# Designs tried in a protein design chat: miniprotein binders against Glycerol-3-phosphate dehydrogenase [NAD(P)+] (gpsA). Part 3

Target 1, 321 residues: Glycerol-3-phosphate dehydrogenase [NAD(P)+] (gpsA), of Methanothermobacter thermautotrophicus (o26468)
Amino acid sequence: MMVTVIGAGSFGTAIAQVLSWNAEMVRLMARRSEVVENINRTRENSAYHPGVKLRDNIEATLMDGSVLEESEYVFMAVPSGNLRSIVRSMNSSLEDKKIVSCIKGIEHPGLKTMSSVIREETGSRTVFSISGPNFADELIRGMTSGITVGASTRYAREIAGLLKSPRIILDHSENVEGVEFCGILKNVYAVAMGILDGQITGENHRHSLLTLCFREMNLILNEMGYGELHDRFCGFGDFLLTSTTDKSRNRTLGLMLGKKMRLSEDSTITIESLRSIRAIRELTEGLELPVLEMVYQTMQEPENVNLYIREFQERISRPEF
Key: E = the ipSAE of ESMFold2; O = the ipSAE of OpenDDE; V2 = 0.75 times the mean of E and O plus 0.25 times the DockQ between their complexes.

## First folded at step 3 (miniprotein)

Design BA5 (from BA1 with E8L W11F Y15R W69Y; at its last look DockQ between E and O 0.78; V2 from the best seeds 0.00; counts 0 for: pae O 2.8 > 1.5)
Fold by ESMFold2-Fast, scan of step 3:
Structure BA5 (fold): chain B 321 residues (1-321), chain A 105 residues (1-105)
Amino acid sequence: as target 1 above (321 residues)
Amino acid sequence: SEKEKIVLEFFRRMREARKLLEEAAKTGNREQAEELIEEAWEIAREARDYAKELGDPELEREAWYMEYYIAETHFRIAEKFGDKEQAKKSLRIMKEAVEQIKKLT
């Protein structure tokens, strides 16, 4: 089986390496010709994974719908903000494909998850998702990683076959959008933990706050009908990883905000975080979400973070019983 | 198959509605924007009725996402032109769409 990965960034390259153990050929599509040339000549995507040799059955190409003909599965690993335009450029070639979204994002305006965007632009009904505690740098090096496959049972088994490795632990849900939504939520709560870690110290305090963040995430999952995902790799596992490690870009964004620093308004991570928070707020209107509200206020006005933390602390200090 | 053709036509209509809304958001002409929004509403209502008739909750949910996006686009235009009554109406529609999306999940 030939498999295509669209997007030769950090995660796209890592998932291509994983897929190469089980597929006959993996085509890795990049936007820039220099990345294509680097991969095909040196067997490395050095901009993202220096020192990692890619398997010989990975071939890099420029993004081109015409070379999708032989691929049964297509994995989407592009930035969420670029997904709709990329799919539009290839949509007639993607219509009959089984498509797996590896992207953790939501549209705003519009509230659509990435799988929903793919369905709309391609008309494909075989659109799936994967998510979990699977940092690209560890995944590509064959370090043990957990992945939730979001697909109906038949397709989940096929996707599991493509991902199968002694170092990959898989669990499953038929709730494709729910698996994606877990990835969106964990990124927001990683920003929250970054903000809190920047202002409040102490391991007992930190883990008490982490517990509150996970409880609030569970409230949102339940409100959305995704409650069964709380103990999956996409739920608890990815939440814990992303909220507690220095490797998390979202947690680092939070830490900078906690220090009253502003990131550029055109920063991809800032745009994606704001989009996610706005979408979640609209989806969860009527819920009291003190952590989410604190993050939202802090992203709007990081210079006032001390005020927003104080308001947050007042809200959480009220007995739950 | 017949069902696959029906699904492709549903999503073709969704893309058509989205294009109308993208045009509505770009025009500086309120009357033109209102006409484009109304055309998008006709498409979304027909698509939702059709999905409901098919008994396909995924398609019905996709139609509600489109109704949300129509209302959200109308809300932004209403705010730009100071139409407080339309803005309130759009917010009510957005809230209803969210509740329906959650029920179909």
Scores: ipSAE 0.568, ipTM 0.850, lowest interface PAE 2.6, mean pLDDT 88
Fold by ESMFold2, look of step 4:
Structure BA5 (fold): chain B 321 residues (1-321), chain A 105 residues (1-105)
Amino acid sequence: as target 1 above (321 residues)
Amino acid sequence: SEKEKIVLEFFRRMREARKLLEEAAKTGNREQAEELIEEAWEIAREARDYAKELGDPELEREAWYMEYYIAETHFRIAEKFGDKEQAKKSLRIMKEAVEQIKKLT
């Protein structure tokens, strides 16, 4: 089978390497010709994975819909803010494809998950998702990774075949959007843990705060009808990875906020985090979500983080019984 | 199949509505923006009724997503022109659309 990966960033390159063990050929679409040349000539995407050799059945190309004619499956690994425009530019070439979103983002305004955006722009009903505790640098090196496949059982088996490896552990849900929502939520709560870690020390209270964050994440999953996903790789596993690990960019953003360090408002991680938080707040209006509120207020007015943490602590310290 | 063609046409209409809203957001002419918004509303209402007749909750949810987007676009336009009553109405519609989206999950 021939497979295309659209997006040659960190995760897109990693998933292309995984797919290369099972697909006859993997095409990896990049926006910049120097990335294409780097991969094809030297078997490396040095901008994202320096020193990692890519398999010889991976062929990089520029963004070109004609390459898709040979592929049955297309994996989407572009930034969430670029997805709609990229799909529009290739719309007719994607119409008959089975499309797997690897993207952990949500639109604001509009509130649509990435699979929903793809479905709207292509009219395709064969749009799926994957998510899990998958740092790209570990995945590309063949380290053990758990992945949840969001697809109906018929297609989940095909996708599992493409991801098959002695080091990849798979679980499955038919709820495509639920799998995506887990990925969106864990990034928000990783920012929350970063903010709190910036001011609060000790392992007992750190793990108590992790528990509160995960409970709140599960309240949101239940509100959206995705509660069965809490113990999947995309749920607990990914939440724990991204909330506790220094490599997590979302936790790092939170840590900088909690220590009152300033970041550019134009940074990609800041923009994507705010978009997700705003969408989630609109979807969860009416729920009491003190962690989410603290994150939102802090990202809107970072200099007031001490006040927002104090208000959060006062809210959670009173007994509920 | 016939069902596949119907689904493709449904989403073609959704994309048409989205293009109308993108133009409504760009124009500096309030009357033109209101006309484009009303045209988008007609598409969305017809799509929701059709999805409900088909008994296809996934398509019905898509139509509610479009209604949310129409109302949010109208909210931004109302704010731009200082129309507080329309802005309040738009927020109410947005809230109802979210409730319907969640019911259809």
Scores: ipSAE 0.564, ipTM 0.851, lowest interface PAE 2.7, mean pLDDT 90
Fold by OpenDDE base, look of step 4:
Structure BA5 (fold): chain B 321 residues (1-321), chain A 105 residues (1-105)
Amino acid sequence: as target 1 above (321 residues)
Amino acid sequence: SEKEKIVLEFFRRMREARKLLEEAAKTGNREQAEELIEEAWEIAREARDYAKELGDPELEREAWYMEYYIAETHFRIAEKFGDKEQAKKSLRIMKEAVEQIKKLT
């Protein structure tokens, strides 16, 4: 089977490498000709993964719908902000494809998941998702990684076959959008933990707050009908990874906020975080979510972060019984 | 299948509505923006009706996402031009759309 990965970024290249173990050929689509040429010539994507040799059955190509004809499965791994335009440019060629979103993001203001955006632009009824605690640098190097497959049982088996490796652990949910939604939620709580880390006095304190974050995440998942995902790789796994590791851009953003550092308003991470926080707040109106509220307030008025942390602490200190 | 054709047409309409909203946001003319928004509303309502007739909750959810986006676009325009009444109305529609999306999830 031939498979296409659209997006030759960090994760797109990593997932292409994983798929290359099971696919006959993997086409990795890039927007820039220079990237295509570099990958094909050097067998490396040096901009994202310097020193990592790509398998011989990975071929880089330009983004063109005409080359999708031979692919049954298409994995989408482009930036969330570019997804709609890229898919629109190839919509006729994608209509009959089985499409797997690998993108962690939401479209604002419509509050659409990436699978919904793909479906809207292509009309395809076979749009699926994958997510999990998957740093691209570790994934491409063949480090053991858990991945949740969001698809019906039939298609989940096919996707699992493509991802199969001794170093890939798979779980499954039929809730495509839920799997994507976990990837959005975890970022909010990574920001929260980043903010709180500036005032944490010990490991007991850190892990107690982490528990509160996870509990709140589960409340939101339940409200959205995604409660089954709490213990999946896309849920707990990705939440934990993103909230506790310094490699997390969202946690780093939180740390900066907690230290009252000025955020670059033009940074991609700031924009994505703000959009996600606003979207989730709108979706969860009426729920008591003290962590989300603290994050939202801090994002609006970073100068008052200490006040918001204090208010948060006062709220969580109230007995539940 | 006939059903597949209807689904494709549904999403074609959604794309068209989105294009109208993008134009509405760029025109800078209130009257023109309102006309474009009205056209987008007609498309979205028709789409929702089709989704309901098909009994497809996914399509119905997509239609509600579009209604949210239309209302949000209208809200932005209303705020830009100081129309407080329309802004309030748009916020109510946005809230309703979110509630419906939750029910269909």
Scores: ipSAE 0.076, ipTM 0.520, lowest interface PAE 2.8, mean pLDDT 89
ESMFold2 (binder alone), look of step 4: mean pLDDT 85; pTM 0.845

Design BA6 (from BA1 with Y15R T73Y K95Y; at its last look DockQ between E and O 0.35; V2 from the best seeds 0.00; counts 0 for: pae E 9.6 > 1.5, off the site)
Fold by OpenDDE base, look of step 4:
Structure BA6 (fold): chain B 321 residues (1-321), chain A 105 residues (1-105)
Amino acid sequence: as target 1 above (321 residues)
Amino acid sequence: SEKEKIVEEFWRRMREARKLLEEAAKTGNREQAEELIEEAWEIAREARDYAKELGDPELEREAWYMEYWIAEYHFRIAEKFGDKEQAKKSLRIMYEAVEQIKKLT
């Protein structure tokens, strides 16, 4: 089977390398001819993964719908903001394809998941997702990684076959949108843990607060009908990784807020985080979510972060049995 | 082409900076780690300048990723040794790098 990966970024290249173990050929599509030529010539995507040799059955190509004809599966690994335009440009070529979104993000202002955007633009009825605690640099080097496949049982088996490796651990859900939603929701709690880490004095305290974050995440997942995902790689796995690792941009944002550092009002990451937090707050109206409330308040008035943390602590100190 | 040579030199520098960071992460000596980080910063700044000169937004984005990583390592070291001032400085750099990466995406 021939497979295409659209997007020759860090994750797109990494997933192409994983797929190359099972696919006959993997086409890795890039926008720039220079990137295509460099990958094909050097067998490295030095921009993202210097020193990592790509397998021989990975071929870089330009983004062109005509090249998709031979591929049954298409993995989408482009930036979330560019997805709609890219998919629209190739919609006729993607209509009959099995498309797997690898993108963690949401489209604003409509709050659409990446799979929904793909369905709208292509008309494809076979749009799926993958997600998990997957840093691209570890994935491409063959470090053991957990991946949740969001697809019906039939197609999940096919996708699992493409991802299969001794170093890839797979779990499954039929809830495509839920798998994507976990990738968005986790970022809220990464910000929360960032805020709280600025005041944490011990590991007991840190992991207790982390537990409260995870509990809230589960409450939201349950409310949305995605409760089965709490213990999946896309749920707990990716939540834990994003909330505890300094590589997380959302945790970094939280750390800055917790340390009373001024953020730029025009910051893209701040705006995106605030939009996501507002969206989740609207979706969860009526739920008692003290962590989410603390984050929401802090994002609006960072100068009062200590007040909001204190209010949060008072709220969680009330034993509820 | 001259452009290809510059791109090659850019990536050479990026690899070198990454190697220095890996060494910095392995050392238990603060002074040695700081020295390696400083050297990595110099190399990464040079790489960013090359990317800017080329007008290649992808290379520039990669250079900002490197700055993020350097700052992240420095943040970890600063937190480990209780250097609050450096920790704050590193966080600021990390945030700025993320913003630039987003603008270039």
Scores: ipSAE 0.021, ipTM 0.331, lowest interface PAE 4.9, mean pLDDT 88
Fold by ESMFold2-Fast, scan of step 3:
Structure BA6 (fold): chain B 321 residues (1-321), chain A 105 residues (1-105)
Amino acid sequence: as target 1 above (321 residues)
Amino acid sequence: SEKEKIVEEFWRRMREARKLLEEAAKTGNREQAEELIEEAWEIAREARDYAKELGDPELEREAWYMEYWIAEYHFRIAEKFGDKEQAKKSLRIMYEAVEQIKKLT
């Protein structure tokens, strides 16, 4: 089988390495000729993974739809903001391909997932997703990682075969968009944990609040018909990774808000977070979501964060039995 | 060839900054940690300059991630020792890094 990975960034390179163990050939597409030349000459993508030698059956090329003809599967690993323009540049070459989104994010307008954007732009009816706690630097080194495959059972088995490794643990769901929606929710709760971590320290504190955040996330998943995903790698696993790691931009946003600091009006991360929260509130009208409400209030008026945290703490300390 | 040497120099700097940050995290001595953090900062900024010279937004984004991690560690030790001024400075650097990473997407 021939497989193409579109996007030779950190994750694209890592997933290409994984796929190379199972595919006959992996084509890794980059936007820049310098990256292509470096990979093909040195067998390294030194910009992202210095010291990691890529397998001989990985060939780097510039992004070009005309060279997709032999590939049965295409993995999308580009920044979410660039997805639509990249897909458009490849014309109808993607229409008859089986496409797997590796991109975490949401597009405006509304709560449009990356698989939805791909389907809209390509017309492909075989669009899937993968997600989980799988940092690229650990994945490429063969460290144990968990991945949820979002696809109907027949395609999930094919994708699982391509990802198969002693160090990759797979689970699956037929809810392609649900797998991606978990990524939206985890980002909101990462902001929440940032706000809370910025105010109080302690292991009991941290884990009690992580539990409440996950319970609320699970309540939303159930309301949306995605409840089965709660114990999948895209659900619980990725939620934990994003809420507890120092690499999270959303957790950093939370820390700043917790210190009464306001990002600029034009901050993309703030705009995206607010839009996601508003959409979730509209979709889950009637549910009591104290964590989400605290985040929403704090994002609008960070100068009043101490008041919002006090109100939140009062609400969650009331016995539920 | 010249571009390849600059790319390798970029990643050499990134590895050096990471090593210094890890050494700072291991020491229980605030003065030593702050010296190592300052060294890591200088090296990370040099890496960012290399990325700008190359005109490579992906490399520049990676350098900003490094500056973010250095600032976050500095924020942690500032909070531990009750240094409110340093904590605010670190948060502003983290803010700037997030904004730059988004612009380079």
Scores: ipSAE 0.000, ipTM 0.318, lowest interface PAE 11.6, mean pLDDT 83
Fold by ESMFold2, look of step 4:
Structure BA6 (fold): chain B 321 residues (1-321), chain A 105 residues (1-105)
Amino acid sequence: as target 1 above (321 residues)
Amino acid sequence: SEKEKIVEEFWRRMREARKLLEEAAKTGNREQAEELIEEAWEIAREARDYAKELGDPELEREAWYMEYWIAEYHFRIAEKFGDKEQAKKSLRIMYEAVEQIKKLT
């Protein structure tokens, strides 16, 4: 079987390496000719994974829809903000393909998951997702990783065959968009953890808040029809990884907010986080979500963070039993 | 080759900065810890200059990761001793490093 990975960044290169063990050939599409030449000549994507030798059956190429003719499966690993334009540039070449999104973003405005963007632009009915606690550096080095496959059972088995490895643990759900949504939610709650840690310390505090964040995530998943995902790799596993290990991005933003530091309006992390928080708030109107409300209010009016934390703490201190 | 020598010098500085950070974490003397942290930061910045000279974005990303960790340790020391100004400065450095790492991926 022939597969293509669109996007030669950190995760795209890692997933191409995983696929190379089961696919006859893997095409890895990159934007820059220097990356293509580096991979093809030296078997290395040194910009993203220095010292990791890529398998011989990975062929890098520039982004060109004509190369897709021989591939049955296409994995999308581009930044979420670039997805629509890239799909449009390849529209007719993607129409009959089985497309797997590896992207953990949401388009705003419009509130569209990455699979929805792909379906809208291509008309394809075979659009799937994967997500889980998958740091690219660990994945490409063959360390154990859990992945949730979002697809109907027939296609999930095909995708599992492409991902098969002694070190990869798979589960699945037919809720393609639910798998993607888990990835979006965990990033929002990482900001929440940062805000609270900015003003309150202690391990009892931290673990109590982790519990409340996960409960809220589950409430959202239940209301959206994705409740089965809470104990999948894309659910609890990725939430835990992000909230305890991937603290450098969203948690750091939260810490700045909790310390009442001014946000840069041109910060990529700030813009992406606010976009996701707004999207989730719009999708969850009518739900009582104290953590999400505190995060949203704080990002809208950061100077009032002390008030919002106090209101949050008052709300959660009332016994519900 | 000359390029390989520059890469070796980059990693030597990264290891030296990490060693200084470990020493800073072990001392109970605030003044000594801050001196070690400042020394580690200068060495990490020199490593980043080597990465820029090579035009190697992965090495530059590694240098930013080191600067992030040094700033995080400094942030925790500042929090422990109630130094609000240093804590804010350290968090700004952490935020800048995350921005740069994101741009380099």
Scores: ipSAE 0.006, ipTM 0.435, lowest interface PAE 9.6, mean pLDDT 84
ESMFold2 (binder alone), look of step 4: mean pLDDT 85; pTM 0.824

Design BA7 (at its last look DockQ between E and O 0.01; V2 from the best seeds 0.00; counts 0 for: pae E 19.9 > 1.5, off the site)
Fold by ESMFold2-Fast, scan of step 3:
Structure BA7 (fold): chain B 321 residues (1-321), chain A 105 residues (1-105)
Amino acid sequence: as target 1 above (321 residues)
Amino acid sequence: SEKEKIVWEFYRRMREAKKLLEEAAKTGNREQAEELIEEAWEIAREARDYAKELGDPELERLAWWMEYYIARTHFKIAEKFGDKEQALKSLEIMKEAVEQIKKLT
């Protein structure tokens, strides 16, 4: 089987490496010719994974819908903000393809998951998702990683066959959008943990607050009909990974906000984070979400983070019994 | 404690002022926006004076930041409706708030 990965960034390169063990050929599409030339000439994507040799059956190409003809599966690994324009540029070549979203993001306005955007733009009825605790740098090095496959059982088995490895642990849900939504939620709660870590010290405090963050995430999942995902790799596993490590860009954003630092408004991570938070607030209208509210307020005015954390602490200190 | 209860009340009122500003920014009606801004001003000024009497520099600093945001919101509304006089007044208030915040840092 031939598969194509659209997006030769950090995750796209890592998933291409994983897929190369089970696919006959993996086509890795990049937007820039310099990236294509680097991969094909050196067997490395040096900007993202220096020192990692890519398998011989991975071929890099420029993004071009005309070279999708032989691929049955297409994995989308581009930034969420670029997805719609990239899909449109591929013409109707994607309509008959089985498409797997590896993208963690939501469109706002419109409140559409990435799989929904793909379905809308391509007309494909076979659109799926994957997510989990799978940092690209560890995944490409063959370190043990967990992945939730969001697909109906028949297609989940096919996708599992493509991802199969002694170092890849798989679980499953038929809720494609739910798997994606877990990735959006965990990023917001990673920002929350970063903010709290920037202001509060001590292991007891940290893990008590981490527990409250996960409870609130679980409340949202239940409200959205995705409660079954709480104990999956896309749920608890990815939440823990992203909220507790310095490798997480979202947790680092939170740490900076917690120390009253503001990143440029042009920052991709800031734009994506604000878009996600606004979408979640709109989707969860009527729920009492003290952690999410604290994050929202802090992102608007990080200079006042002490105010928002004190308000948050007062709210959560009231006994539930 | 007594102090913690007072601090909680301060934060609750500051949050109310913020909701008024969000509503003022959303309305396309100038008269309604002005009324909401005036209400937010009453809350912020009372909060600032209260924090100053308590001797809490952090709360006083936060109250001045709120006055800054009220003035900034008023400035944007004034610019939208071509009120040069109000825009200038709002800029002066913003400048004063920043000076006071610097003194409390």
Scores: ipSAE 0.000, ipTM 0.149, lowest interface PAE 22.0, mean pLDDT 83
Fold by ESMFold2, look of step 4:
Structure BA7 (fold): chain B 321 residues (1-321), chain A 105 residues (1-105)
Amino acid sequence: as target 1 above (321 residues)
Amino acid sequence: SEKEKIVWEFYRRMREAKKLLEEAAKTGNREQAEELIEEAWEIAREARDYAKELGDPELERLAWWMEYYIARTHFKIAEKFGDKEQALKSLEIMKEAVEQIKKLT
């Protein structure tokens, strides 16, 4: 089977390597010709994974919809902010493809998941998702990783075959958007944990706050109809990884906010985090979510983080029983 | 060619810095960890100079990512030993690295 991965960043390269063990050939589309030449000439993507040799059946190309003809499956691993324009540029070449989104983002305004953006632009009904606790540097090196496949059962089996490995553990849900929503939500709460870790120390406090974050995450999942996903790799597993690990960029953003470090409002991390936080807050209007409110207020007025953490602490100190 | 030699040295130095960083993260000895962090900084700054000499913004961006990860490791070490001042310094360095990476896109 021929598979294309669109997006040769950190995760896109990692998933291409995973797919290369099961597909006859993997095409990896990159934006820059230097990345294409680096991969094809040296079997490395040195900008993102220095020292990792890519398998010989991965061929890098520039982004060109005409080379998609032979691929049955297309994995999307581009930044969420670029997805709509990339899909538009390849529109007719994508309409008959089985498309798997690897993107953990939400469009705002509009509140559309990445699979919804793809369906809207292509009209395709074969759009799926994957998500889980998958730092790309560990995934590309063959370390154990859990992945939730969001697809109807027939297509989930095909996708599982493409991802099969002794080190990859799969679970499944037919709720394509639910799987994506888990990935969006854990990033929001990773920022929250970063803010709190920046001000509050001690493992008792950390694990108590992780519990509160996970409870809010589950309230939101239940409200959206995605409650069955809470214990999947895309749910608990990805939340735990992203909220507790120094490698997490969202947790790092939170740490900087909690320590009152000034951030550029136009940084990619800040823009994507704000987009997700605003989207989740809008979707959850009417729920009492103290952690989410603290994150939202802090992102709006970072200089007041001490006040918002104190208000949060006062709110959670009141017994609920 | 001379340019190809410089590119290969850049990647070799990056891998060396990465190994020093991994070792610094594993040791329980604060003084040893600080020494390894300083050695990694020396290598990372030299690698950035190689990238600038080549005029290659992608290599320069990679060198800034290495500086980001050195600072992140130093932050973790500082937190483990209760050094709040160093932890804040490390976060500032991480912020600056991100700003430099953005300029090179």
Scores: ipSAE 0.000, ipTM 0.208, lowest interface PAE 19.9, mean pLDDT 85
Fold by OpenDDE base, look of step 4:
Structure BA7 (fold): chain B 321 residues (1-321), chain A 105 residues (1-105)
Amino acid sequence: as target 1 above (321 residues)
Amino acid sequence: SEKEKIVWEFYRRMREAKKLLEEAAKTGNREQAEELIEEAWEIAREARDYAKELGDPELERLAWWMEYYIARTHFKIAEKFGDKEQALKSLEIMKEAVEQIKKLT
């Protein structure tokens, strides 16, 4: 089977490497010709994964819908903000494809998951998702990683077959959108833990706050109808990874906020995080979510972070009867 | 002691009110939910007044928290059924309860 990965970024390249173990050929599509040439010539995507040799059955190509004809499965790994335009440009070529979203993001202002955007633009009835605690640098190096497959049972088996490796642990949900939503939602709490880490006095404190974050995440998941995902790799796994590991850009962003550091407004991570936080706040209107509120307030007025942390602490100290 | 009995009864009533709120949140029937909420309000108001008479700021704070939770539950129900007026009233009650709690802290 031929497989295409659209997006030659960090994760797209990593997932292409994983898929290359099971696919006959993997086409890795990039926008920039320089990237395509570099990958094909050097067998490395040095901009994202320096020193990692890509398998011989990975071929880089330019983004062109005409090249998709031979691929049954298409994995989408582009930035969330670019998804709609990219998919629209190739919609006729994607209509009959089995498409797997690998993107952790939400579209603004419509608050649509990536799978929904793909469905709208392509008309494909076979749009799925994967997510999990998957740093691309570890994934591409073949480190053991858990991945949740969001698909019907039939297609989940096919996708699992493509991802299969002794170092890939798989779980499954039929809730495609829920799997994607976990990937968005976890970022809120990664930022939260980053903010709070500046005031944490010990490990008891850290893990108590982490528990509150996870509890709040589960409340949101339940409200959205995604409660079954709490213990999946896309849920607890990815939440924990991003909330506790320094490699997490969202946690780092939170740390900066907690220290009252000025954020670069032009930073991709800042923009994506802010969008996600606003989106989740809008989607959860009417719910009492003290962690989310603390994060949202802090992002609006970082200079007052200590006030918002205090207010948060007061809220979580409410009695349970 | 008599005081201990009263405090115990206070906590019993608070647990009862909480149970009523849980039931109210689970029912799909608006009228039933409103009845349960009203019953919870009666408990909470009596408890608050009693705590105030006893001069126990901890119990008074707890009673105000109960009012907050009742109002919050009522807010959620009001939103569910599209009752904007009640939703706004409930928000105001929540704000008031928090303000009172702050004064007692």
Scores: ipSAE 0.000, ipTM 0.140, lowest interface PAE 15.6, mean pLDDT 88
ESMFold2 (binder alone), look of step 4: mean pLDDT 83; pTM 0.816

